VHH binders against Shikimate dehydrogenase (NADP(+)) (aroE). Designs and how they scored, part 14

Target 1, 275 residues: Shikimate dehydrogenase (NADP(+)) (aroE), of Thermodesulfovibrio yellowstonii (b5yj55)
Amino acid sequence: MITGKTKIIGIFGDPIEHTLSPLIHNEAFSYLGLDYCYVAFNVKKDKLKEAVEAIRALNIRGVNITVPHKETVIQYIDELSDEVKNIGAVNTILNNEGILKGFNTDVNGFILSLKDEGISMKNKNFLILGAGGAAKAIVYGILKEGGKVYIYNRTPSNALAIKEKFKKFGFIEIVEMDKSVTEKIDVIVNATSLGLKKDDPMPLNPELIKPEHVYCDIVYPETPLMREAERIGCKVVGGIGMLLWQAAFAFKIWTEVEAPIEIMKKTLNKLLTKD
Below, E stands for the ipSAE of ESMFold2; O stands for the ipSAE of OpenDDE; V2 stands for 0.75 times the mean of E and O plus 0.25 times the DockQ between their complexes.

## First folded at step 8 (VHH; framework vhh_7uia_1)

Design t2 (from s23 with S50E; at its last look DockQ between E and O 0.01; V2 from the best seeds 0.00; counts 0 for: pae E 18.2 > 2, off the site)
Fold by OpenDDE, look of step 8:
Structure t2 (fold): chain B 275 residues (1-275), chain A 121 residues (1-121)
Amino acid sequence: as target 1 above (275 residues)
Amino acid sequence: QLQLVETGGGLVKPGGSLRLSCVVSGFTFSSYEMAWVRQAPGKELEWVSEISGSGGSTRYEDSVKGRFTISTDNAKNTLYLQMSSLKPEDTAVYYCARGKYYYGSGRFDYWGQGTQVTVSS
């Protein structure tokens, strides 16, 4: 039950109606008996500054940041984590007595999503499809863990930008899409938004996927390419893992309590199977 | 030397058909994705259709689905676009391009000179 003592946690995004975060976090709060309430706020681009100031004014404990605000919000935050400084994106804000601290839990979320599936990153070759915000976090995570990154994007300049930004952290190279692009690859990662819409094209030709590849997708619950990868015999890691673990880390940042992972998993599975 | 040469364009009445051809030299289809794109006067370049050089899947933009068919003849190193039920809005310069698999513009590395398709009553 919400009372005058209840602490508020939010999410800023546009659009925001489809977000699962409130359901995931509120279930976790309830399970642990924590007096928090997670709510979604649709924040337009031109209202982001005011929204951030409202965090202080309303003494909101914390806020998740999602599209399109992950980069632009940085200018309004007082302190930034190392991940944020390196990636240039915030997905989690903690309000500590008026001081706003920015974190990015997507990095560790992705890392742990692979580790949770028994996949190590060190010295492995990753093909990253995409060059957007998600790709930045993923690339940084891979490099941090000692993996090698081969990045492809339909817009070469975007891929180049990522390479230039992250080359100081490890091996990263831009690749062309051809029949040989996956020959040296251990793990394929879809870091694009393709798969969100029913009629989205596949970000990679399935014919380039081999059974020995691990296929990772950031889109949940599944994508056509995930299905193809499964059919081919690949180990597949869907986007649910990253979603789960990024939430778990954010949860801990806000509450200083370990997230109930099993409960969150159960909740996510329930939500995604009903759709 | 890599070259793409489009042919088959022309003037056709609404409801008519045309078959475009793109003869490729300097590379093999099997290693690449091939695409048709078009540009209408005053409009941006628009992706129309794509086919895997290995004979894989075909893709079409929504506006041409059911009307256009992309195909290849690897033996002839030729890409085709069979257009049927043509509409005035299909009027454009059509280009064949060697493309990357990603959907959208900006993913092609080689283009032909284009062939004009005009649909008018």
Scores: ipSAE 0.000, ipTM 0.194, lowest interface PAE 14.6, mean pLDDT 91
Fold by ESMFold2, look of step 8:
Structure t2 (fold): chain B 275 residues (1-275), chain A 121 residues (1-121)
Amino acid sequence: as target 1 above (275 residues)
Amino acid sequence: QLQLVETGGGLVKPGGSLRLSCVVSGFTFSSYEMAWVRQAPGKELEWVSEISGSGGSTRYEDSVKGRFTISTDNAKNTLYLQMSSLKPEDTAVYYCARGKYYYGSGRFDYWGQGTQVTVSS
């Protein structure tokens, strides 16, 4: 039962109806007997300031932040983790007695999604497709783990900005797409939203993918390029592992309790085995 | 062409043991999450166990934990399920399945034909 003592966790985004986060977190709270409730809030861009101030006013324990607010929300947050300072995006806010602390759990979410699949990053060559907020988290995570980054973006100035921002953390080079660029690549990562919409171009010509590549995509449920990589015979790592682990890290930030990973994964698996 | 073929099922008395095998072809076995899923007659599919592509992470349904062990032999492209302390409730068709790490069309994209396990007497 929700009472006046129940702690509230939210998520701010637009649109927000399709988020899996409330199901994942509320099942986890119920399993552990934690008196928390997770609620989705559809927050328009022009209402973001008011929504963030409402975290304090309503004594909300914390929120996730998703598209389109991850970067713009920073201006309203009191304290930022090192990850946020380095990448410029927030996906998690903790309300610590009126002081809002910003975190980014996507970095560790990505790292653990690969490590859980036995993919070592140190000295591996990663081709990163895209230069947006997700790309920044992924690039930072790879460099932090000792991997090498080759970044491609259709708008070269955005790739250059990432290279200049992150070159102090490790090896990063901008590439152009040709037949040879993937010859030395171990892992290909789609860090764009391409593949969500019907008419999206593919971020990479599938002819450049070989069976020995690992193909990672942050998008779920699927993209056309994911299906091509499967047909070719690649190991495919979709976005659900990153979703699971970023949620687990956020859960610990809010509750100070280790997330029940197996329960959260079971919850997700049940939803999809009914398809 | 992708194929998953289960063997090792049969009739076993309560408390007995069986080892199921799933031989795969058409993909790099160690690059994918693999799972065992079972279906008792007239019941819905029930996830039993899974193993990560590296073989380093295993997970089990609560009712089989401690009794079943999932493992792989990557050189032979073979997934195993060692079952011990079998109960009548374990009676089902057991399928091996490949995980697809995205959720647009279900958790698993390829399934074997299944092997029958019957625990009675």
Scores: ipSAE 0.000, ipTM 0.140, lowest interface PAE 18.2, mean pLDDT 86
ESMFold2 (binder alone), look of step 8: mean pLDDT 82; pTM 0.838

Design t3 (from s23 with S52Y; at its last look DockQ between E and O 0.74; V2 from the best seeds 0.00; counts 0 for: pae E 9.3 > 2)
Fold by OpenDDE, look of step 8:
Structure t3 (fold): chain B 275 residues (1-275), chain A 121 residues (1-121)
Amino acid sequence: as target 1 above (275 residues)
Amino acid sequence: QLQLVETGGGLVKPGGSLRLSCVVSGFTFSSYEMAWVRQAPGKELEWVSSIYGSGGSTRYEDSVKGRFTISTDNAKNTLYLQMSSLKPEDTAVYYCARGKYYYGSGRFDYWGQGTQVTVSS
């Protein structure tokens, strides 16, 4: 039950109605008997500053940040984690007595999503498809864990920007898409939004995927390319893992309690199978 | 039903200009690579240029860089190829094509009928 003592956690995004975060976190709070309530706020770009100020004014404990505000919100945050400083995006805000701290749990979310599936990242070659916000977090995570990054230059300027930004952390090169591009690759990562829409093309020609590859996708629950990778015989890591673990880390930041991973998994699976 | 229809081809002198159009029906550009490919007499198909749906990124074959410009009008569902400084070597049938994959490897799944471009003195 919500009372005057209940602490509020939120999510800022636009649009926001489709987010699963309230369901996942509220179930976790309930399971652990924690007096928190997670709610979604649709925040327009021109209201982001006011929304952040409202965190302090209303003594909201914490806030998740999602599209399109992950980068722009940084200017309103008092303290930033190393991950945020390096990738330039915040997905989690903690309000500590009026001091707002910014974190990015997507980085560790991705890392743990692979680890959870028994995939080691160290010294492995990763092909990254995409150069957007998700790609930045993923690239940083891979490099941090000692992996090597190959990024396709769909938009040369974007790929170059990522390379320039992250080359100080490890090996990162821009590659051309050809028949041989995947020969030296251990893990293929779709870091695009392709697969969210029914009519989206597959990001990559499945003929370039071999059974020895691991295929990772940030889209959930499933994409056409995931299905093809499975058919080919690849180990496949879907986007559910990253979603789960980024939430778990945010949960711990706010509550200082370990997230109930199994409960969150169960909840997430239930939600995704019913829809 | 998907359809691509090219227009704008013709005979031009070296150094001249042409603008090709491709009207698309049955799908939207937004998430697809749209491309121009050409085939000269006795030669293989050659990729010329690509643009990704929203017009955010363009790519060109080296031989046409600086001379050709690919663009889209989403409101008209039309793909364009502005060709300038045309050379005899540009003579070919030009096709509008949709990329099968977002990160394409030169595969296209839908083609227009093509339009003839002839550059000759």
Scores: ipSAE 0.300, ipTM 0.650, lowest interface PAE 1.3, mean pLDDT 93
Fold by ESMFold2, look of step 8:
Structure t3 (fold): chain B 275 residues (1-275), chain A 121 residues (1-121)
Amino acid sequence: as target 1 above (275 residues)
Amino acid sequence: QLQLVETGGGLVKPGGSLRLSCVVSGFTFSSYEMAWVRQAPGKELEWVSSIYGSGGSTRYEDSVKGRFTISTDNAKNTLYLQMSSLKPEDTAVYYCARGKYYYGSGRFDYWGQGTQVTVSS
């Protein structure tokens, strides 16, 4: 039940109607008996400053930040975690007694999604498709874990920017997409939004995927390329794990309580599978 | 449903110019590689030029660089090929095509009916 004592968590994005975060977090709050409520706020670009200041004014405990605000929101935040400083994107804000602190839980979310599936990253060769905000978090996480990054983006200057930004953390090189590109690759990662829309092109020709590859995709619940990778016989890691773990890390930041990961996973699976 | 319709072909003299148009419907134009591909009489299909999204990179086959310009107008869902300094070797049916993959693989999954370009005295 919502009362005058309930603590508020929000999410800012545009559009925001399709987010699953309120359902996941509110079920977790209910399960743990935490008097919190998670609410979605559709925030237009030209209203972002006011929305962030409202966190202080309304004594909101914290918010998630999603598309299109993850980078531009930084200018309105008082303190930034080290991963935010390195990546340049925020997905989580904590209101600590009027001081807004920004975090990025996508890094650890990606790392844990692979580790939870038994995939070690050290000395593995990763092919990363894309150069946006998700790609930055993924690249940073791989390099921190001792993995090697081979990156491609259809706009070469964006891939170069990532290489220059992150080369101090480990091995990263830009690749061209030819028929041999995957021969040295252990893990293929779609770090683009391709596959979210019905009419999206495939990120990679399935003929370049072999059974010994691991195929990872940030998109959920499934994409045509995930289905092809599964048919080929490789291990497939979809975007559900990354979504789950980034949410669990944010939950701990706001509540200082360990997220009930199995309840959150159960909730997410029911919403996506209708079982 | 999904349609690619080319116009703007015709007969021109060597050194002349033409602008081809391809009106697109039924898919998100900016998500795909869009291309012009041509077929000269008795020859195989030859890729001419590609553009990736509204702000993406352009690529050109070597023989048309500096003479042809590919562009888009997203408000009109239209792909263009501005051709100048035309040569007899440019004589072909020109097709508008949609790329199958995120990157340029030389594979296309939808094609227009084509428009004839003839460069002759």
Scores: ipSAE 0.268, ipTM 0.637, lowest interface PAE 3.4, mean pLDDT 90
ESMFold2 (binder alone), look of step 8: mean pLDDT 82; pTM 0.849
ESMFold2, look of step 10: ipSAE 0.011; ipTM 0.367
ESMFold2 (binder alone), look of step 10: mean pLDDT 84; pTM 0.862
OpenDDE, look of step 10: ipSAE 0.222; ipTM 0.597

Design t4 (from s23 with S31Y; at its last look DockQ between E and O 0.02; V2 from the best seeds 0.00; counts 0 for: pae E 19.5 > 2, placed apart)
Fold by OpenDDE, look of step 8:
Structure t4 (fold): chain B 275 residues (1-275), chain A 121 residues (1-121)
Amino acid sequence: as target 1 above (275 residues)
Amino acid sequence: QLQLVETGGGLVKPGGSLRLSCVVSGFTFSYYEMAWVRQAPGKELEWVSSISGSGGSTRYEDSVKGRFTISTDNAKNTLYLQMSSLKPEDTAVYYCARGKYYYGSGRFDYWGQGTQVTVSS
């Protein structure tokens, strides 16, 4: 039950109606008997500043930040984690007595999503498809864990920007899409939004995927390319893991309690199988 | 129903210019790589140029770099190929094609009927 003592956690995004975060977190709070309530706020770009100020004014405990605000919100945050400083994006805000701290749990979310599946990153070669916000977090995570990054984007300048930004953290090179692009690759990562829509084209020609590859996708629950990778015989890591673990880390930041991972998994699976 | 319709081909003298157009229908232009490919008599199909549906990136075959320009008008659902400094070796049927994958690997799933380009003195 919500009372006057209930602490509020939110999510800022636009659009926001489709987010699963309230369902996942509220179930976790309920399971652990924590007096929190997670709610979604649709925040327009021109209202982001006011929304952040409202965090302080209303004494909201914390806020998730999602598209399109992950980068622009940084200017309104008092303290930033190392991950945020390096990748330039915030997905989690903690309000500590009026001081707003910014974190990015997508980085560790991705790392744990692979680890959870028994995939080590160290000294492995990753092909990253995409150069957007998700790609930045993923690239940083891979490099941090000692992996090597090969990145491709249809807009070369975007790939170059990522390379220039992250080359100080480890090996990162831009590759061309040809028949040999995947020969030296251990893990293929779709870091694009392709697969969200029914009519989206597949990001990559499945003929370039071999059984020895691990295929990772940030889209959930499933994409056509995931299905093809499975058919080919690849180990496949879908986007559900990253979603789960980024939430778990945010949960701990706000509550200082370990997230109930199994409960969150169960909840997430239930939600994604019914829809 | 997906459709690609090429126009603009013709006979030109060496050094001349042509502008090819391809009107597409039945799909969202921005999600796909669009390409021009050509086939000369007795030769294999040859990739000429590609552009992202959004118009954000372009690629060219080495032999046409600096001479050909690929572009799109999304409002008109039209792909263009501006050809200049045409050579006899450019003689071919030119096809508009849709890339099968977002990150293309030279595979196309839909083609137009083609338009004949002839460069001759």
Scores: ipSAE 0.215, ipTM 0.594, lowest interface PAE 1.4, mean pLDDT 92
Fold by ESMFold2, look of step 8:
Structure t4 (fold): chain B 275 residues (1-275), chain A 121 residues (1-121)
Amino acid sequence: as target 1 above (275 residues)
Amino acid sequence: QLQLVETGGGLVKPGGSLRLSCVVSGFTFSYYEMAWVRQAPGKELEWVSSISGSGGSTRYEDSVKGRFTISTDNAKNTLYLQMSSLKPEDTAVYYCARGKYYYGSGRFDYWGQGTQVTVSS
């Protein structure tokens, strides 16, 4: 039941109508008896400043931030976590008594998605495909966990920017896409949106994938390359785990209560595996 | 335009052989699971066989194992089903189909028009 006491959480993005976050978080709030409500807001690029100011004006407890606002929103936030300062992207805002604090839960979301599948990162060689906001969070997380990063992006200057930004945190090397690119790789990560649209090119030639590899993809529920990796015999980690764990960390930030992971996972499974 | 066109059906005696072909255009053939699915008169659709985009993995419905072979020729963008030791129960319209979600999901998003296979004396 919503009342005048209910705390409001939002999500800002464009487009936003297909987000799963409201159902996931609202089911979690209901399960724990927390008087919160999560609402999606479609926020155009040119209205972002006003939307962020409204967080304070409406006493909204916090918001998630998704595409296309994760980087540009930073200029409107009062305090940034160290991870945000290092990554340059925000996916979570907490309104702490009028002070807006920015966080990035994608980092820990990725880390826990792998750990939950029994995959350690220390001293493992990761091939990262992509150089966008998701790639930044993933690279940062891998380096902080003691993994080694080999990054490829179709526009090399973006990969160079990531290398220069993150080399102080650990081993990172730019690679070319050639027949040998996976020879020293333990884990392959698609950190792009390729595979989301029907006619997307594959982010990597499947011939370069071996059964010994772990294949990770941020896209869910599936991509053509995930399917090929499964056929080859790889362990495959899709984007559902990262979605789950980033939501769980944001939940804790807003509510100060541990997220009910099994309820959130059940909710996601119903939404994505139905029919 | 995405197209899947089956050929090679026909009338054959029990114990005989046929080779079905499906010529594909409009998408990167080798990146998708491809399958053969059949429908006997008055019956439901029945999955027959699937092949991975690379051609390295195949699966078969139990009743056709050892008799049917799925394959691809990437240079010709063509999917094949070599059928041997044909039985009257193999009589059906055979469709080629593209996998929709993940390999082995059993769901398909593009279908050909079908080719009739009739096994009879």
Scores: ipSAE 0.000, ipTM 0.106, lowest interface PAE 19.5, mean pLDDT 87
ESMFold2 (binder alone), look of step 8: mean pLDDT 83; pTM 0.856

Design t5 (from s23 with S57Y; at its last look DockQ between E and O 0.01; V2 from the best seeds 0.00; counts 0 for: pae E 22.5 > 2, off the site)
Fold by OpenDDE, look of step 8:
Formats: C-alpha cells, structure tokens, sequence
Structure t5 (fold): chain B 275 residues (1-275), chain A 121 residues (1-121)
C-alpha cells in the first residue's frame, strides 16, 4: 500500500506509455517488501529541465531516463559516474538529499547480459550494427571488457563520432558491408532499432551469419534476425537480458538492495509472452 | 502492394546530364536501403548507388563517383539519381530497387520496370 512514507521512483521519457519499467520494478519492490513506488512520467523535451528540478522539489528518490532525454539530461545533473562521462548518456538518476547523481546502467546491463549467457568479451571480435545511442553504451562496454569493435556505419558521421570517442579505450574500426565482413567476427550485435516494427527489414543478410557466431540483439522479445540466427545454429542473446540487468543495476542504485533477478525475469517473461 | 516507378531516362550526348526519379508506393524509405542498379546490353546487372532510408548514408560504384548523386525526398516518397558528365559506358536500363536488408549486400527484393538511359554522340 502507498502511504505518506512511500518513496517515489520514476521514469522520464517521450513517449513513455509502453515502458515495462513500472511493472518490473514495482513487482520487485513488492517481492522484497520495499516501500517504493515506480511511476512513469511523459516528459517533453521542453519540460526536461523542470522535470529534473521537480525531482528535488518533490524529493523523488530516483528516476530512469529513456529516449529522448539520455544525453540532454546530463547538463542538469550534479555528479556523473565514469560510464556517463565516457559515453555521454544518463539512464539512471539518484537523488541524494538534493544532489542528483547520474549513472548509466546500460553499459553493465549489456555486459551482464552476455556474461549471464556464458559469453566472454575479452579478446573477441564484435561486429556492431548501428551507431546510435545504444551502440555507444555497447561499444564502451565491449572495449572496457577487452573486446575489439568493428562497427557498421548507418550514418558515416555517427560511426566516425563513435570511433573517435572510444578509440582511446581499445580497438575500434569502421567497416563496410562485404562478403567477408563477418569472417573474423565472434559476436554480432544488432544495436539498431530494426525489429521493433513489423515491417522492418533485417539489418544484416543472414547468409553472412555462421553457426560459430554469437548473435546479440537489443530489441526484445524477438527479431526476425534472431530467428534466423537461431535457425542457423548460433548462440543467441536477445534484448531481454540487457533490459533486465540495466533495471537490476538501477534498482540497486536506488534501494541499496540487490535486485531480485529471478523475480524480475519471471515478471518480464510473463509480460512479453502475454503481449 | 509495393511499387517502384522509374522516370527521367532518355537520350543525351556525352558530357550531358540526366535526373532519374523513382516514386515508391506501399512502403516508406525510412528503414530501407534504396538503390539504383543498371544493366547494359549484353552485360550483367551492375550496382550503381545506394542510400539509406534516412538519407544520411550514400554509396557509389567507383565508376560513377563524383558524377552521380543519389538522394531522397521522403515527403514525396521519391528516390533520385542525378547523373552528370555522362559517358557512353553509362548507357543502360536503370532500375530503382529496394534493399532486402538494411545493410545491403547487393540483394534487392523489389524492382521497378526500369528507365532507358542512352548516352551517344
């Protein structure tokens, strides 16, 4: 039950109605008997500053940040984690007595999503499809773990920007599509939004995917390319893992309690199988 | 129903210019790679140029670099190929094509009827 003592956690995004975060976190709070309530706020771009100020004014414990505010919100945060400083995006805000601290749990979320599946990143070659916001976190995570990054350019300037930004952390090169592009690759990562819409094309020709590849997708629950990768015989890591672990890390930041991973998994699976 | 309709072909002298258009229906560019391909008499199909659906990324065959410009008008759902400094070797039927995959590998799933480009003195 919500009382006057209940602490509020939120999510800022636009649009926001489709987010699963309230369901995942509230179930976790309930399971652990924690007096928190997670709510969604649709925040327009021109209201982001006021929304952040409201965190302090209302003594909101913490806030998740999602599209389109992950980068622009940085200017309103008092303290930033190393991940945020390096990738330039915040997905988690902690309000500590009026001091706002910014974190990015997407990085570790992705790392743990692979680790959870028994995939090591060190000294492996990763093909990254996409050069957007998600790609930044993923690329940083891979490099941090000692992996090598080969990135496809959807937009040359974006791909170059990523390379320039992250080359100090490890090996990163921009690649072009050719028949041999995947020959030296160990892990293929779809870091695009392709697969979200029913009519989206597959980002990559499945003929370039081999059984020895690991295929990772950030889209959940499933994409056509995931299905093809499975058919081919690849180890497949879907986007559910990253979603789960980024939430788990945010959960711990706010509550200082380990997230109930199994409960969150169960909840997430239930939600995604019913829809 | 998906449809690609090319226009703008014709006869030009060497050094001349043409602008090809391809109006698409039944889908939007935004998530697709769009391309121009050509087939000269007695030759195989040849890729000429590609553009991402967003219009932010373009690619060209080496033989047309600096001479051809691919672009899109999303509001008009139209793909363009501006051709300049045309050569006799550019003579071919030019087709508008949709890439089967976002990161294209030379595979296309839909084609127009083609438009004839003839470069001759």
Amino acid sequence: as target 1 above (275 residues)
Amino acid sequence: QLQLVETGGGLVKPGGSLRLSCVVSGFTFSSYEMAWVRQAPGKELEWVSSISGSGGYTRYEDSVKGRFTISTDNAKNTLYLQMSSLKPEDTAVYYCARGKYYYGSGRFDYWGQGTQVTVSS
Scores: ipSAE 0.297, ipTM 0.674, lowest interface PAE 1.3, mean pLDDT 93
Fold by ESMFold2, look of step 8:
Structure t5 (fold): chain B 275 residues (1-275), chain A 121 residues (1-121)
Amino acid sequence: as target 1 above (275 residues)
Amino acid sequence: QLQLVETGGGLVKPGGSLRLSCVVSGFTFSSYEMAWVRQAPGKELEWVSSISGSGGYTRYEDSVKGRFTISTDNAKNTLYLQMSSLKPEDTAVYYCARGKYYYGSGRFDYWGQGTQVTVSS
C-alpha cells in the first residue's frame, strides 16, 4: 500500500495513455516489496520546464522521459551520463537529493534485447531505417558493441547528421535504397515509428528482405513489415524486448536494486496472452 | 474443427526429462506460430517457448533456455517440447497454443486442454 514513505517514480510524455511502463515497474516493485509507486504524467511540451522542476519540489525519486521530450529535457537536467552526452537524448532521470541526473537506458536496452535472442553485434552489418532519437541510441549501441552501421533515411540530411556525429565510435555509412542495399546486411532494424498507425508506409520494401536476415523492429506489438519478414522466414525481434531491458536498467538506477527480470517478462507475457 | 491435444506429461524426479507432444488438426501446422505456455499451481500463465511456422525461429523464456527445446514434425502436424534437467519450479500444466497474428505478437487463438508436469523428489 501507498503511504507517506512511498517513493514516487513517474513517466513524462505526450500522449502517455498507452505506456506499458507503469504495469512493468509497479509489478516489479510489488514483487520485491519495494515501497515505490510508478505513475504516468501527460506533460505538454510547453509545460516541460515546470514538470521537471516539480521533480525537485515534490521529491519525486525519478522519471522516465519519452516522446516528445527526450532531447529538450536535457536543458533542465543538472548532470548527464556519458551516453547522454554522446547521444543527445535522455529517457531516465534520477533525483539524487535535488540534483537531477540524466541517463539513456535505450542503448543498453536495445543491446540486451538482441543478445537475449542470441544475436551478437560484433562485426555484423546492420541496416538502420530512420534517423530520429531512437535511431541515435540504436546506432550508438551497435557501434559501441563493434557492429557496423549502414543507415538509411528518407531525408538524407538527417542520416548525414548521424553519420558525422557517430563516426568517431565506429563504422557507419549512409546508403541509398536500391536493389542491392540489403545484400551485405545481417540485421535490418526499423528505428522509425512507421507501423504504429494503420496506414503507415513500409519503412523498407519487403522484396529486399531475405530469409537469412534478422529483422528487428522497435515498434510493438506488431508492424506490417514484421509480418512480412516472418512470412519470408526471417528471425524477427519485436520491440517488447527493448522495452523490457530499458525498463530493467532504469529500475536499477532508481532503486539501486537489480530488476526482477523474470517477473517483468511474466508481466509483459501475461498482458500479451490475454485476449 | 481446430484441435490441439497435448500428451507426455507426468511425474518425474528433479534432473529428469520429459517430452511433451501436441498433435494438431484442422489447420496447416507449418503456417502458424506455435507455443507452449504453462501455469503453476496458484500462479498466472507463463509463456515458455515459441516456434515459427517455418521452424526457423525459436524463442525461450530465460529460465528454460538450454534445458528445453521446442521443435516440430510437420509431416505429423505435431509440436514438441523436450524438457531436460527438470526442476521443481517447472511443475505446471503445460498448454499448447496457436499464434493468432504474427510471430512474437503474444496473442493466441486456440489452446489445448493442457498436460500436467510434476517434478518432485
Scores: ipSAE 0.000, ipTM 0.097, lowest interface PAE 22.5, mean pLDDT 87
ESMFold2 (binder alone), look of step 8: mean pLDDT 83; pTM 0.859

